# VHH binders against o26223, part 267

Target 1, 191 residues: o26223
Amino acid sequence: MKLLWTSQHIKVTVHIDGKVSKMDVLEAIKTRRSIRKYQDREVPEELIDKILDAAMCGPSAVDERPWHFIVVRNREMLEKIPEVHPYGAMVKDAPVAIIVCCDSSLEKIPGFWVQDCSIASQNILLAAHSLGLGAVWTGVYPLEDRVEGIRRLFSIPEHVIPFSVIPLGYPAENPGTRDLFDPDRIHLEKW
Below, E stands for the ipSAE of ESMFold2; O stands for the ipSAE of OpenDDE; V2 stands for 0.75 times the mean of E and O plus 0.25 times the DockQ between their complexes.

## First folded at step 15 (VHH)

Design Y10 (framework vhh_7nfr_2; at its last look DockQ between E and O 0.82; V2 from the best seeds 0.00; counts 0 for: pae E 3.7 > 2)
Fold by ESMFold2, look of step 15:
Structure Y10 (fold): chain B 191 residues (1-191), chain A 124 residues (1-124)
Amino acid sequence: as target 1 above (191 residues)
Amino acid sequence: QVQLQESGGGLVQPGGSLRLSCAASGFTFFEKWMSWVRQAPGEGREWVSSISYTGGWTEYADSVKGRFTIARDNVKNTLYLLMDSLKSDDTAVYYCAKHIYSAFPETQDEFDYWGQGTQVTVSS
């Protein structure tokens, strides 16, 4: 189904493929697991577009939206990431990775970009999961050796800070769900 | 305490071969890029070669490319430089250097620790 432009407003209807069912948001949050093994199967560009759209829907400090994203599909580049990121070995096996970056020239409140990019990164993980993909957040910031390694590998400017590298693909593992609720972490009114 | 100790230098005829070793301690060797740097008499230091965490990405100065091979053993915490087809211009003190960043160096100040060096002399 398509809904085209009308004279009074714009409606955008995303085509729904009957092969993929939508996941409830609480289910997505509770069942998402870090996935480090991927099928030898490409991820369509349209799914990456949906994931990045979701990433940019996150809140940010005073709406500063400091994030930028680098989509990496080139095999040679994916294979080099583990050479500058000692815990990024699974990236070489992923069909695609997303690098979440902060453009510090967009900061309106110093230092809150970390929260902003964390929110975008988590939205990437949830969106990927809801689309039948697996992903994992590999940390770059605040480790300066990794930040500089990724910056130079991808020619990222000095004022742009690589925050995370998120490899993703169709999962080749199923680690199952966890029950992590701990009522001792909940404090009413006071500590 | 970071320590880098080079060995394997010596006197070699032109066209000969040597293997340099650098024993590393006091840091997590697997998590650091490493380099060889040399200094000929009366000259400044010249970058020779660098190697990534896994050894999967290596780079060489044009002056040594095709003749030298950098390698590492992350179990023994040892860096190597295999030097083949040596020339008189390769005569220098060779230093093992630890990177600050996980990247090929762009400036001289991107190494935070150095060994004491090992002398390589190529002459007939």
Scores: ipSAE 0.331, ipTM 0.709, lowest interface PAE 3.7, mean pLDDT 90
Fold by OpenDDE, look of step 15:
Structure Y10 (fold): chain B 191 residues (1-191), chain A 124 residues (1-124)
Amino acid sequence: as target 1 above (191 residues)
Amino acid sequence: QVQLQESGGGLVQPGGSLRLSCAASGFTFFEKWMSWVRQAPGEGREWVSSISYTGGWTEYADSVKGRFTIARDNVKNTLYLLMDSLKSDDTAVYYCAKHIYSAFPETQDEFDYWGQGTQVTVSS
């Protein structure tokens, strides 16, 4: 089923501190947290579409865009994911998960697909956050046990590599914000 | 270094019960699927049972379904096989095996580490 995703410029209004405001990119980046608890509330397809649109807007090596996305809403499958991912327990509690994959046949330069899929994954997280959802990046690649576990569970072809599993939902937790700026990690002109 | 050590085997009469244990070390036990595999005299290795890292997902060979129970204690880093209603055909060396993948095994090549095995003999 070719999901026809329409790229619509969505004005995202986020309720922050009791005020409806647009979340700018820096705010999204700085305030994003991993969310592992979700409300018993469905995520509208429109939001998933926007998230996936964002996922595909990132750069890729020589514009190879090797990514594929599996959108999982089936309850049975969501409940099975934790069985093949030892740190995926929260997936069973999410109304939806996105599995980011790489089609190796689309790769133009060897090895850069990891960066491409990472960018896509991060964009999913940021987009979700900006839309009032919570998400968490659960790593699949490069761990062979998880890669093959997800592959078999979803009958993913051999030339396609599952990269990450990202559960999404309306947040049922608020981890707060953190300051991660470290000037000691900044070097001027040389190390 | 990964180590798997089986214990609990022995001689039992038909209809008897045994509990096998496998002590695991040298890796994060709860992050790996585990299996029991057995080998009867003169025969090849036969998959017996597998368990997911939390024990939430288990499978059994048809030959042992309803009689054997696989379990694990991730705090003790121990895999178990409870064997009830034992038959003469259950006579074999039983091996604990560590999975490469988070999936039920399709071939014997999907295990990267094996124990030394424990002998189970069912005889009248």
Scores: ipSAE 0.798, ipTM 0.903, lowest interface PAE 0.6, mean pLDDT 92
ESMFold2 (binder alone), look of step 15: mean pLDDT 80; pTM 0.813

Design Y11 (framework vhh_7nfr_2; at its last look DockQ between E and O 0.57; V2 from the best seeds 0.00; counts 0 for: pae E 5.7 > 2)
Fold by ESMFold2, look of step 15:
Structure Y11 (fold): chain B 191 residues (1-191), chain A 124 residues (1-124)
Amino acid sequence: as target 1 above (191 residues)
Amino acid sequence: QVQLQESGGGLVQPGGSLRLSCAASGFTFSEKWMSWVRQAPGEGREWVSSISYTGGWTEYADSVKGRFTIARDNVKNTLYLLMDSLKSDDTAVYYCAKHIYSVFPETQDEFDYWGQGTQVTVSS
């Protein structure tokens, strides 16, 4: 059984390196892959600015927008992340990483900051992909060991919670597309 | 049951060397930061050195930099401290300590388990 819908593509015009470029939103979502191998090539500040702009466009609980971002380019710091983040080994090879944080003083509804920062993190992945970059979300919260390690490494205040570390760069791998649609996961009216 | 067992202490003359070992059991050693901490007679405990779970990041107290080397063997679940150029001020009981977090400590409350200690005495 196939549950196929006819849909209209959403067209978004973006500027990359002074050129107008189009990538359909559904195409971006369906083709984005976790990228853990990067070219030895710097990522321009202009692309990071666009990615962070996109990160902040996400919805948030009661428009609380609790997110803060740390942009890490320093080689010494990037190389230390794997020593406090056991599953972040690829970060040392990335030209840049973005740490998504919650400033708990901005919470309006307790506990929804996790959803808010997850939305910001996913927007970073999609925006990076649309700009020809590869990225991967490496989890920090809710693992207390990782949270404290990252907090101390980057001098993050106690009221600010590091949520994720997202290394990114021009990809040095191409995992290909996937077809993950599973109609058995769709329930009509009830479970 | 976490257990940490230090060995390798002893009496040595100034300028001498010792190698301390700490056998670890009861936890996944390769996933934890570890430290050496010492306590001189009549003093509080003093942090000496810390090592990340891979061994790729080490930190040393200023008083021992350049003279002490921390190392680990994650296959044998053993922590080491190689002490060179020993001074009388290095006389202390040396403890192996397990971190709560993956970061070097700011207080003694950030260690959840300690060994029994091994005595190092530097005298002529």
Scores: ipSAE 0.158, ipTM 0.591, lowest interface PAE 5.7, mean pLDDT 88
Fold by OpenDDE, look of step 15:
Structure Y11 (fold): chain B 191 residues (1-191), chain A 124 residues (1-124)
Amino acid sequence: as target 1 above (191 residues)
Amino acid sequence: QVQLQESGGGLVQPGGSLRLSCAASGFTFSEKWMSWVRQAPGEGREWVSSISYTGGWTEYADSVKGRFTIARDNVKNTLYLLMDSLKSDDTAVYYCAKHIYSVFPETQDEFDYWGQGTQVTVSS
C-alpha cells in the first residue's frame, strides 16, 4: 500500500510581524513542559513560520544545516502517525505536527546531524512554548521501526532520515513546573 | 528472549472456520506490528495478513480478503487470525511473525522473529 505523500514542503516565508514574545529565554527553558493534550483550535500559519524560523537558527556542525521540516495539517495523515509511532497517540489530537528530518546529502561530518536535528527540535519546543503553544518531542530516530514507518507514510526519500515528530497545539493541560537542578551532576575542573 | 507460539490449527472441512492464536513474549507486544504468514506443502512462504500497533490498520492478501480477519489483544499479548469459509488452498502451516518496521511487509526479510507454526488442513 503506497501511502501518498500529502505533506507540503512549506517554504517558510517568515512574516516576522514584530510581536516580540514577552517570555525571556530562561523563562521559556525553565517553564517548558511536554504537552500532549490540545484544544480544538487551529494554529495560525504565522506561528508555525515563527517556530520554523527558530528551528533553523540553531547551530549545526560546520554549519551544515542538514534539517528539513514536514508540516502536517492533514487530518487523515495526523491520524495515521500513531499507527507507525507507538508513542505518538497525541498526534491525532493535534491540529498540526512538524516532522524534523535530516538530508544526509547535506551532512559534512558523519553523525553530527543527530545533534543538529536535536537542536532544531528543541528550538521548536521552546519557540512553541514562548508563543503560547504546547508541544512534545516524540522520538523517531534511532528506532528503525519508527524511522521506516514514518518514511513510508510520508514517502520520504532514502537519503532523508526522519528524526522526530512534534505535535503542536494550544495546550489543554498544565503539567506545572519542575525543579530539575541537580548539583551532583556538576563537577568542577575534573570528575 | 522473544517467543512466539501459535495455536488453534487443525483439520476442518471446506467452508469451515478456525481461530488461530499467537502468544507473544520477550518484547513489548503493543509496540510491534504483527503478521501471519503461511506455507503450503511444496510452496514458499506466503504473506497472509498484517496488523498495526492498535489494529487501526489491517491488510490482507487477495487470496484471503473477505474471509480472514486479523486481530490483536495487547493486554494479553496475543495475535489472532479468524479464518472463515476455508478452502482446500488454505491448507498450510501458519506462522506468527514479528515486524522489524512499522509497515506492511514487502519481503520476508522484514520479519525478525517467527513462531514454530500451526498446521491448518482443509479437506473433505
Scores: ipSAE 0.613, ipTM 0.832, lowest interface PAE 0.8, mean pLDDT 91
ESMFold2 (binder alone), look of step 15: mean pLDDT 81; pTM 0.819

Design Y12 (framework vhh_7nfr_2; at its last look DockQ between E and O 0.85; V2 from the best seeds 0.00; counts 0 for: pae E 6.2 > 2)
Fold by OpenDDE, look of step 15:
Structure Y12 (fold): chain B 191 residues (1-191), chain A 124 residues (1-124)
Amino acid sequence: as target 1 above (191 residues)
Amino acid sequence: QVQLQESGGGLVQPGGSLRLSCAASGFTFFEKWMSWVRQAPGEGREWVSSISYTGGWTEYADSVKGRFTIARDNVKNTLYLLMDSLKSDDTAVYYCAKHKYSVFPETQDEFDYWGQGTQVTVSS
């Protein structure tokens, strides 16, 4: 199913501190949290399209863009994911999940696909947050037990590697903000 | 180091019951699927039953369906096999096996660790 990507720049107004404002990139990055509880509310297809558009805007090694995305809305399949992912319990409660995969046939430089798919995954998380959704990155690769579990569950071919499962939904929790800045991790000119 | 230790085997009469246990250590138990596999004298290894992380998914060989129940206690790091209505054909060494993958096994190569086994003998 070719998702028709509408390039419409939707001004996402996020209610922050009682004010409706557009979330800037730094705000999105700083305020994003893993969300594992979701409302009983469907996510519009338009938002998923925007999220996937964002996922494909990240850089990749020599522009290889090896990523594929499986969008899962089927309730039965969402409920099966926790059986093949030991930390995927929240997926059954989400209205939708995105499985980020790598097509190894698209890889131009060996090994960089991990970075490419990581960037795509992070962009999914940031985009979701900016749109008022909650999401969490559940790691699949490089754990072979999870990789094969997801592969078989979704009949993913051998040359395609499932990388992450990202459930999404309207958040039913607010973990708050974190200050993660650590100046001790910054070195000037030399270690 | 991964360790699997089976116990609970013994001699029983046909129609009897046994409870096997497998104590697991050296890995995060709840993150792995587990199985029971048995080997009768002179025969190859036969898959008996498998269980997912939480026990939400279970499968059984046709030969044991309705008679055997696989279970796990993730707090105790223990796998169980409840065997009811035992038959002479159930006589075998029973092995606890750790899965490589989060799937039902298709081949024996999908297990990465085995216990030493426990002997089950069903005889009149």
Scores: ipSAE 0.798, ipTM 0.902, lowest interface PAE 0.6, mean pLDDT 92
Fold by ESMFold2, look of step 15:
Structure Y12 (fold): chain B 191 residues (1-191), chain A 124 residues (1-124)
Amino acid sequence: as target 1 above (191 residues)
Amino acid sequence: QVQLQESGGGLVQPGGSLRLSCAASGFTFFEKWMSWVRQAPGEGREWVSSISYTGGWTEYADSVKGRFTIARDNVKNTLYLLMDSLKSDDTAVYYCAKHKYSVFPETQDEFDYWGQGTQVTVSS
């Protein structure tokens, strides 16, 4: 027995340089791809502000909101990230990167900060995509070598845990949309 | 199992050059920072140089800066130390060391594996 629901359309409207962007939320989720090649073009500060605003809209365990963000635009620092992160080579070519961190002093329920920062990281990817940018999530936590490398490079204090590094910029590639829906992953009422 | 084998040491005269090699196996070489560390007669071990896994970030002890060059070949899993303008005080056993963390070392405890070393002797 399945309840019938009326369809509901959710659209995100964003003002960018005097133009309104109308990307449907489901379209944004389905069309976002990891982008690792970027144009030689600056990302305006206002777009980064919108992306971080979106990052902070995510739910968190008991509303603990443990996240902090480091915005990296300095060329020398961006070029050093791949030297402490073996799968972060594209970061040196990005105009900007966002480091998602957990301040463990804000934790209210131990260990849920990983889910909290994952939600913030995914929101960064979706918001960037909706604004015409490309991004990719490069994992830092739980790999201790990457965590220590990023912490020392950015002088991050011991109680703050770098979770992810997200380079972003205007895309210089367009990997196609994928159809990944798999009904065999859906179980009704039981396994 | 992790193995580090140094080679290329020998006897040279002051002002001479040597190229040390370290063959690495048993770990993913291109994901790890590597260092050279030396031990002079009667001394403790001292850090000489470090290199990031891409080779894009190198650091040197002040005593060797401008004379030594660290390099790596991630295809051949080999670390190198090119030593030029050698001095008598460069005489030491030179060790290849694998970093515990992907970052510059602050102490010898941040190396988790060491080679057996190769002797470099610079005659007076």
Scores: ipSAE 0.128, ipTM 0.596, lowest interface PAE 6.2, mean pLDDT 89
ESMFold2 (binder alone), look of step 15: mean pLDDT 81; pTM 0.819

Design Y13 (framework vhh_7nfr_2; at its last fold request DockQ between E and O 0.73; V2 from the best seeds 0.00; counts 0 for: pae E 3.1 > 2)
Fold by OpenDDE, fold request of step 16:
Structure Y13 (fold): chain B 191 residues (1-191), chain A 124 residues (1-124)
Amino acid sequence: as target 1 above (191 residues)
Amino acid sequence: QVQLQESGGGLVQPGGSLRLSCAASGFTFWEKWMSWVRQAPGEGREWVSSISYSGGWTEYADSVKGRFTIARDNVKNTLYLLMDSLKSDDTAVYYCAKHKYSAFPETQDEFDYWGQGTQVTVSS
């Protein structure tokens, strides 16, 4: 019995009409892609607020919530980010970027801030996608050259650690969906 | 192993021009900021110029601003320094330096690798 895996082409119908069709959480997770091309269109502040609200809703170790966010809209600064991040070329084309940072003074248990900021970053990506925006996670930490580059560019204090840079915008590409399920990575009860 | 090799130095008259080159190997060149640093006889090392990944961001010491131009070819893994209107005070060994950070250097310890240097002598 050959199980014909029918690749269900989830047609993301971008309905142009003002009805924000609420994407369910599983759909958002499964259909999210890194977007590196953006339309020449501004992102409303209301959407950024929603994204940041979502970013702060993730769990953190012992509820330490060590994250801070820098919202960057200034064109000069957006154009400078690629000069201090070797894989940040797309940032110059985005109308806005969010820099996720950790305030180490808020850390209660050493080392968990990486998980906390990762969750915040992922929530930004999912929220953006659910709102019809495209985004990509460009890693900053733990690479010292990028960390210090972003730190100096934005005059970030020494106790605050830049973690990620996330450009956002209306997508100008559609990379399609991926099936990343791998049953060989699942172990029952024991390895 | 990281290697930086400078070339193009020599003897030139005041008002003359030189082009220095630095051949880089042993690392991903386009992912790193690069600088030129010089050392005159009996003096400490002096920062001359720095350049970002793409060359979109450059800075110069006040002593060379308007006369020197830093450039890079990421395909050839080569850093350049175009030196115009040379002065006697420009006489030094010129070093190519690799950055630790993606930022303009604040101290000498922000370079992790140096070339052997090339001698530039400006004399009538």
Scores: ipSAE 0.855, ipTM 0.930, lowest interface PAE 0.5, mean pLDDT 93
Fold by ESMFold2, look of step 15:
Structure Y13 (fold): chain B 191 residues (1-191), chain A 124 residues (1-124)
Amino acid sequence: as target 1 above (191 residues)
Amino acid sequence: QVQLQESGGGLVQPGGSLRLSCAASGFTFWEKWMSWVRQAPGEGREWVSSISYSGGWTEYADSVKGRFTIARDNVKNTLYLLMDSLKSDDTAVYYCAKHKYSAFPETQDEFDYWGQGTQVTVSS
């Protein structure tokens, strides 16, 4: 017997360049790519506000919401990030970067802040993509040398842990889409 | 294992020049900040200069600023200190040091590996 499945997509209304558009949430997830080349074009504060709003909508362990965000637009500071973060070379070319941090004093379940800040970081990437921007997650935690480098560069206190640096801007590259679904990674009922 | 080997020290007249080298191995050199630190007889260790992993950010102690230049060659895994206009106060053992963090050091225990040192003597 042949069974037919239909799916319903929840449409997300987004504002891009002052125009309302609808992007299916699954489409946004599947088409987002890491973008490391940016146009010489300012990102409006309104878009950063929307991105950070989305970042804070993520779930967190026992609703601890341990995240804090540093928005960096200063050219001198953006140029210094690669000198303490060796795989963050593209940050110097971005019009803006967001540093995702954990305030450990807000932690309620030890160690879950990593998942919490990962969720916030991914939401930043998806929100940026839906707004016509490109972004990439560059890892800071758990590499102690990078954590301390970023902490000192931005005067981040010892109880706050820099987790990721996310440069973003209007994209100057188009790496295309990928089909990464792999049914061999799916296990039914047990490994 | 991490290994740092300094060379290029020696005896020089005041106003002279020397070039120190530090050959590095046992770690990913191009990902690490490096420093030169010196120690004069009977004194503690004095930070001289630091350089970021790419070489794009350098800092110097006030006592050497304008006279010394720190540099690195990430292909040859070598750190350099170019010393000009040497004074008797520059007489010391010069050590190559690897940073624990990607930052300028606040204390000397932030250097996790040290070379054996090379003697620089500025005498009249």
Scores: ipSAE 0.392, ipTM 0.749, lowest interface PAE 3.2, mean pLDDT 90
ESMFold2 (binder alone), look of step 15: mean pLDDT 81; pTM 0.822
OpenDDE, look of step 15: ipSAE 0.687; ipTM 0.861
ESMFold2, fold request of step 16: ipSAE 0.286, 0.385, 0.365; ipTM 0.685, 0.756, 0.735
ESMFold2 (binder alone), fold request of step 16: mean pLDDT 81, 81, 80; pTM 0.819, 0.823, 0.817
OpenDDE, fold request of step 16: ipSAE 0.847, 0.832; ipTM 0.926, 0.921

Design Y14 (framework vhh_7nfr_2; at its last look DockQ between E and O 0.76; V2 from the best seeds 0.00; counts 0 for: pae E 3.9 > 2)
Fold by ESMFold2, look of step 15:
Structure Y14 (fold): chain B 191 residues (1-191), chain A 124 residues (1-124)
Amino acid sequence: as target 1 above (191 residues)
Amino acid sequence: QVQLQESGGGLVQPGGSLRLSCAASGFTFSEKWMSWVRQAPGEGREWVSSISYTGGWYEYADSVKGRFTIARDNVKNTLYLLMDSLKSDDTAVYYCAKHKYSAFPETQDEFDYWGQGTQVTVSS
């Protein structure tokens, strides 16, 4: 990241040739952490567009691509998510959240939409991380109380299933890297 | 299992006040939306008020707005309905109801558990 200043009167925009810093894929996967504290700083639409582009690059069962995304920036709506999602408290403090949904009318293989939307959700997390943002996946599906709470809060139609809520923003915490490799989880040829 | 027990009903004069309580057990009360629903003699059940699990989001039926206050105490696992300026039309059995979903209800089927009810009678 280049030279950075923040001031109420004097402003300097940080530029890296018009791009956010590039990150190796394996580094992104290994260093991404759930981020639940965010700076009071707007996330530009350009970054959200890049994140959603990445979300849609994931594979899906028979290329069904059942995903739809709701981008939430309205403070009133963000503040209400914790009222329908008991573990979504950090959402009200995020500048933006993405709701990953399945349009069941696009489903070609029953039930694989869960894998499809999980892939899209993880791509959102990785893309956000690579762009200097922090995010966390808060689970909605398969918990019916949360599914209906989110559906009604955002007027999501019956054939569309809210899968996850992902708040994101510039991180205000740095939990560090963890070493999670466990050879006991690896089985050769059979269990 | 899940238990909801209402109390605090009684006979009161018009313009009077009552506080209803609903003791909850057998589930994680602090993670569930709750409602008050009432039923007058010969009538269907009427939604009165709902409150989110934190207490931060609540709504009232038009018939009781400005007169009733829903509240919850997640430490004591108790739901409350503070009733002021009572009218004869408020005479009913008042039920505490547990939501199936974290949402304002559209039908009675969205309550998975009900209390036994407490009678509120406002003498005309």
Scores: ipSAE 0.328, ipTM 0.715, lowest interface PAE 3.9, mean pLDDT 90
Fold by OpenDDE, look of step 15:
Structure Y14 (fold): chain B 191 residues (1-191), chain A 124 residues (1-124)
Amino acid sequence: as target 1 above (191 residues)
Amino acid sequence: QVQLQESGGGLVQPGGSLRLSCAASGFTFSEKWMSWVRQAPGEGREWVSSISYTGGWYEYADSVKGRFTIARDNVKNTLYLLMDSLKSDDTAVYYCAKHKYSAFPETQDEFDYWGQGTQVTVSS
């Protein structure tokens, strides 16, 4: 059953300090943090739809859009993920996780799928943050042990490559903000 | 360099017990699944037991279920096999093996490193 995700442009109003504010793009990027603790609260399907819509809006090489997404809400499966991902402990505490995958049969240019799936993954993180959720990117590819672990756990076909596991939930932590700007990494016209 | 070193094998009588150890080095032990595999004289290698990196997931061959216990200490980088109620058929060289994948092994090719093995002999 192809879940027909209707892209409804719902203006997500994030209540920060009692004020309905729209998080702009730069704010989302600058204030996003990895969140690994979640409230015991379900994430509405509507929010997941918005996140996945955002995930599919990123560019891809020659518009190949090789990504697939597995949405995991089953508690038993969420609890199994830490057994096949050594840094996935927080997944068991999340109400939902998204597994980003690449269908290699959709790849048009070899190797660019990594960039495509990375963009999709980052968009998931930004969208989640903008919607008042917390998320973290747990890397699967290119580590073979994790790739095959996730593949077998979710019965993913051989031509499909699991790329990342992203648990999502309402945040139960606030890591604060950080300044990552480094002018020494900027070169003008020449190295 | 990845190293696996088994110890604890020996001669025991039927019904006896042994504790095997595998000291691991050269990789992040706590991030890898581990297994025990044995080979009896004149026979092929037989999977005995596997354990996830957390120790929360494990399985046994039917031939050893209820008698053997796999465990690990990630602080000590050591894999263990507790063998109780030993039988003559348990006589074999026991190998510690590192997994390629975070899953139970389907074939012997899913192990990327092996120890030298330790001899277990069960005889009256």
Scores: ipSAE 0.832, ipTM 0.922, lowest interface PAE 0.5, mean pLDDT 92
ESMFold2 (binder alone), look of step 15: mean pLDDT 81; pTM 0.823

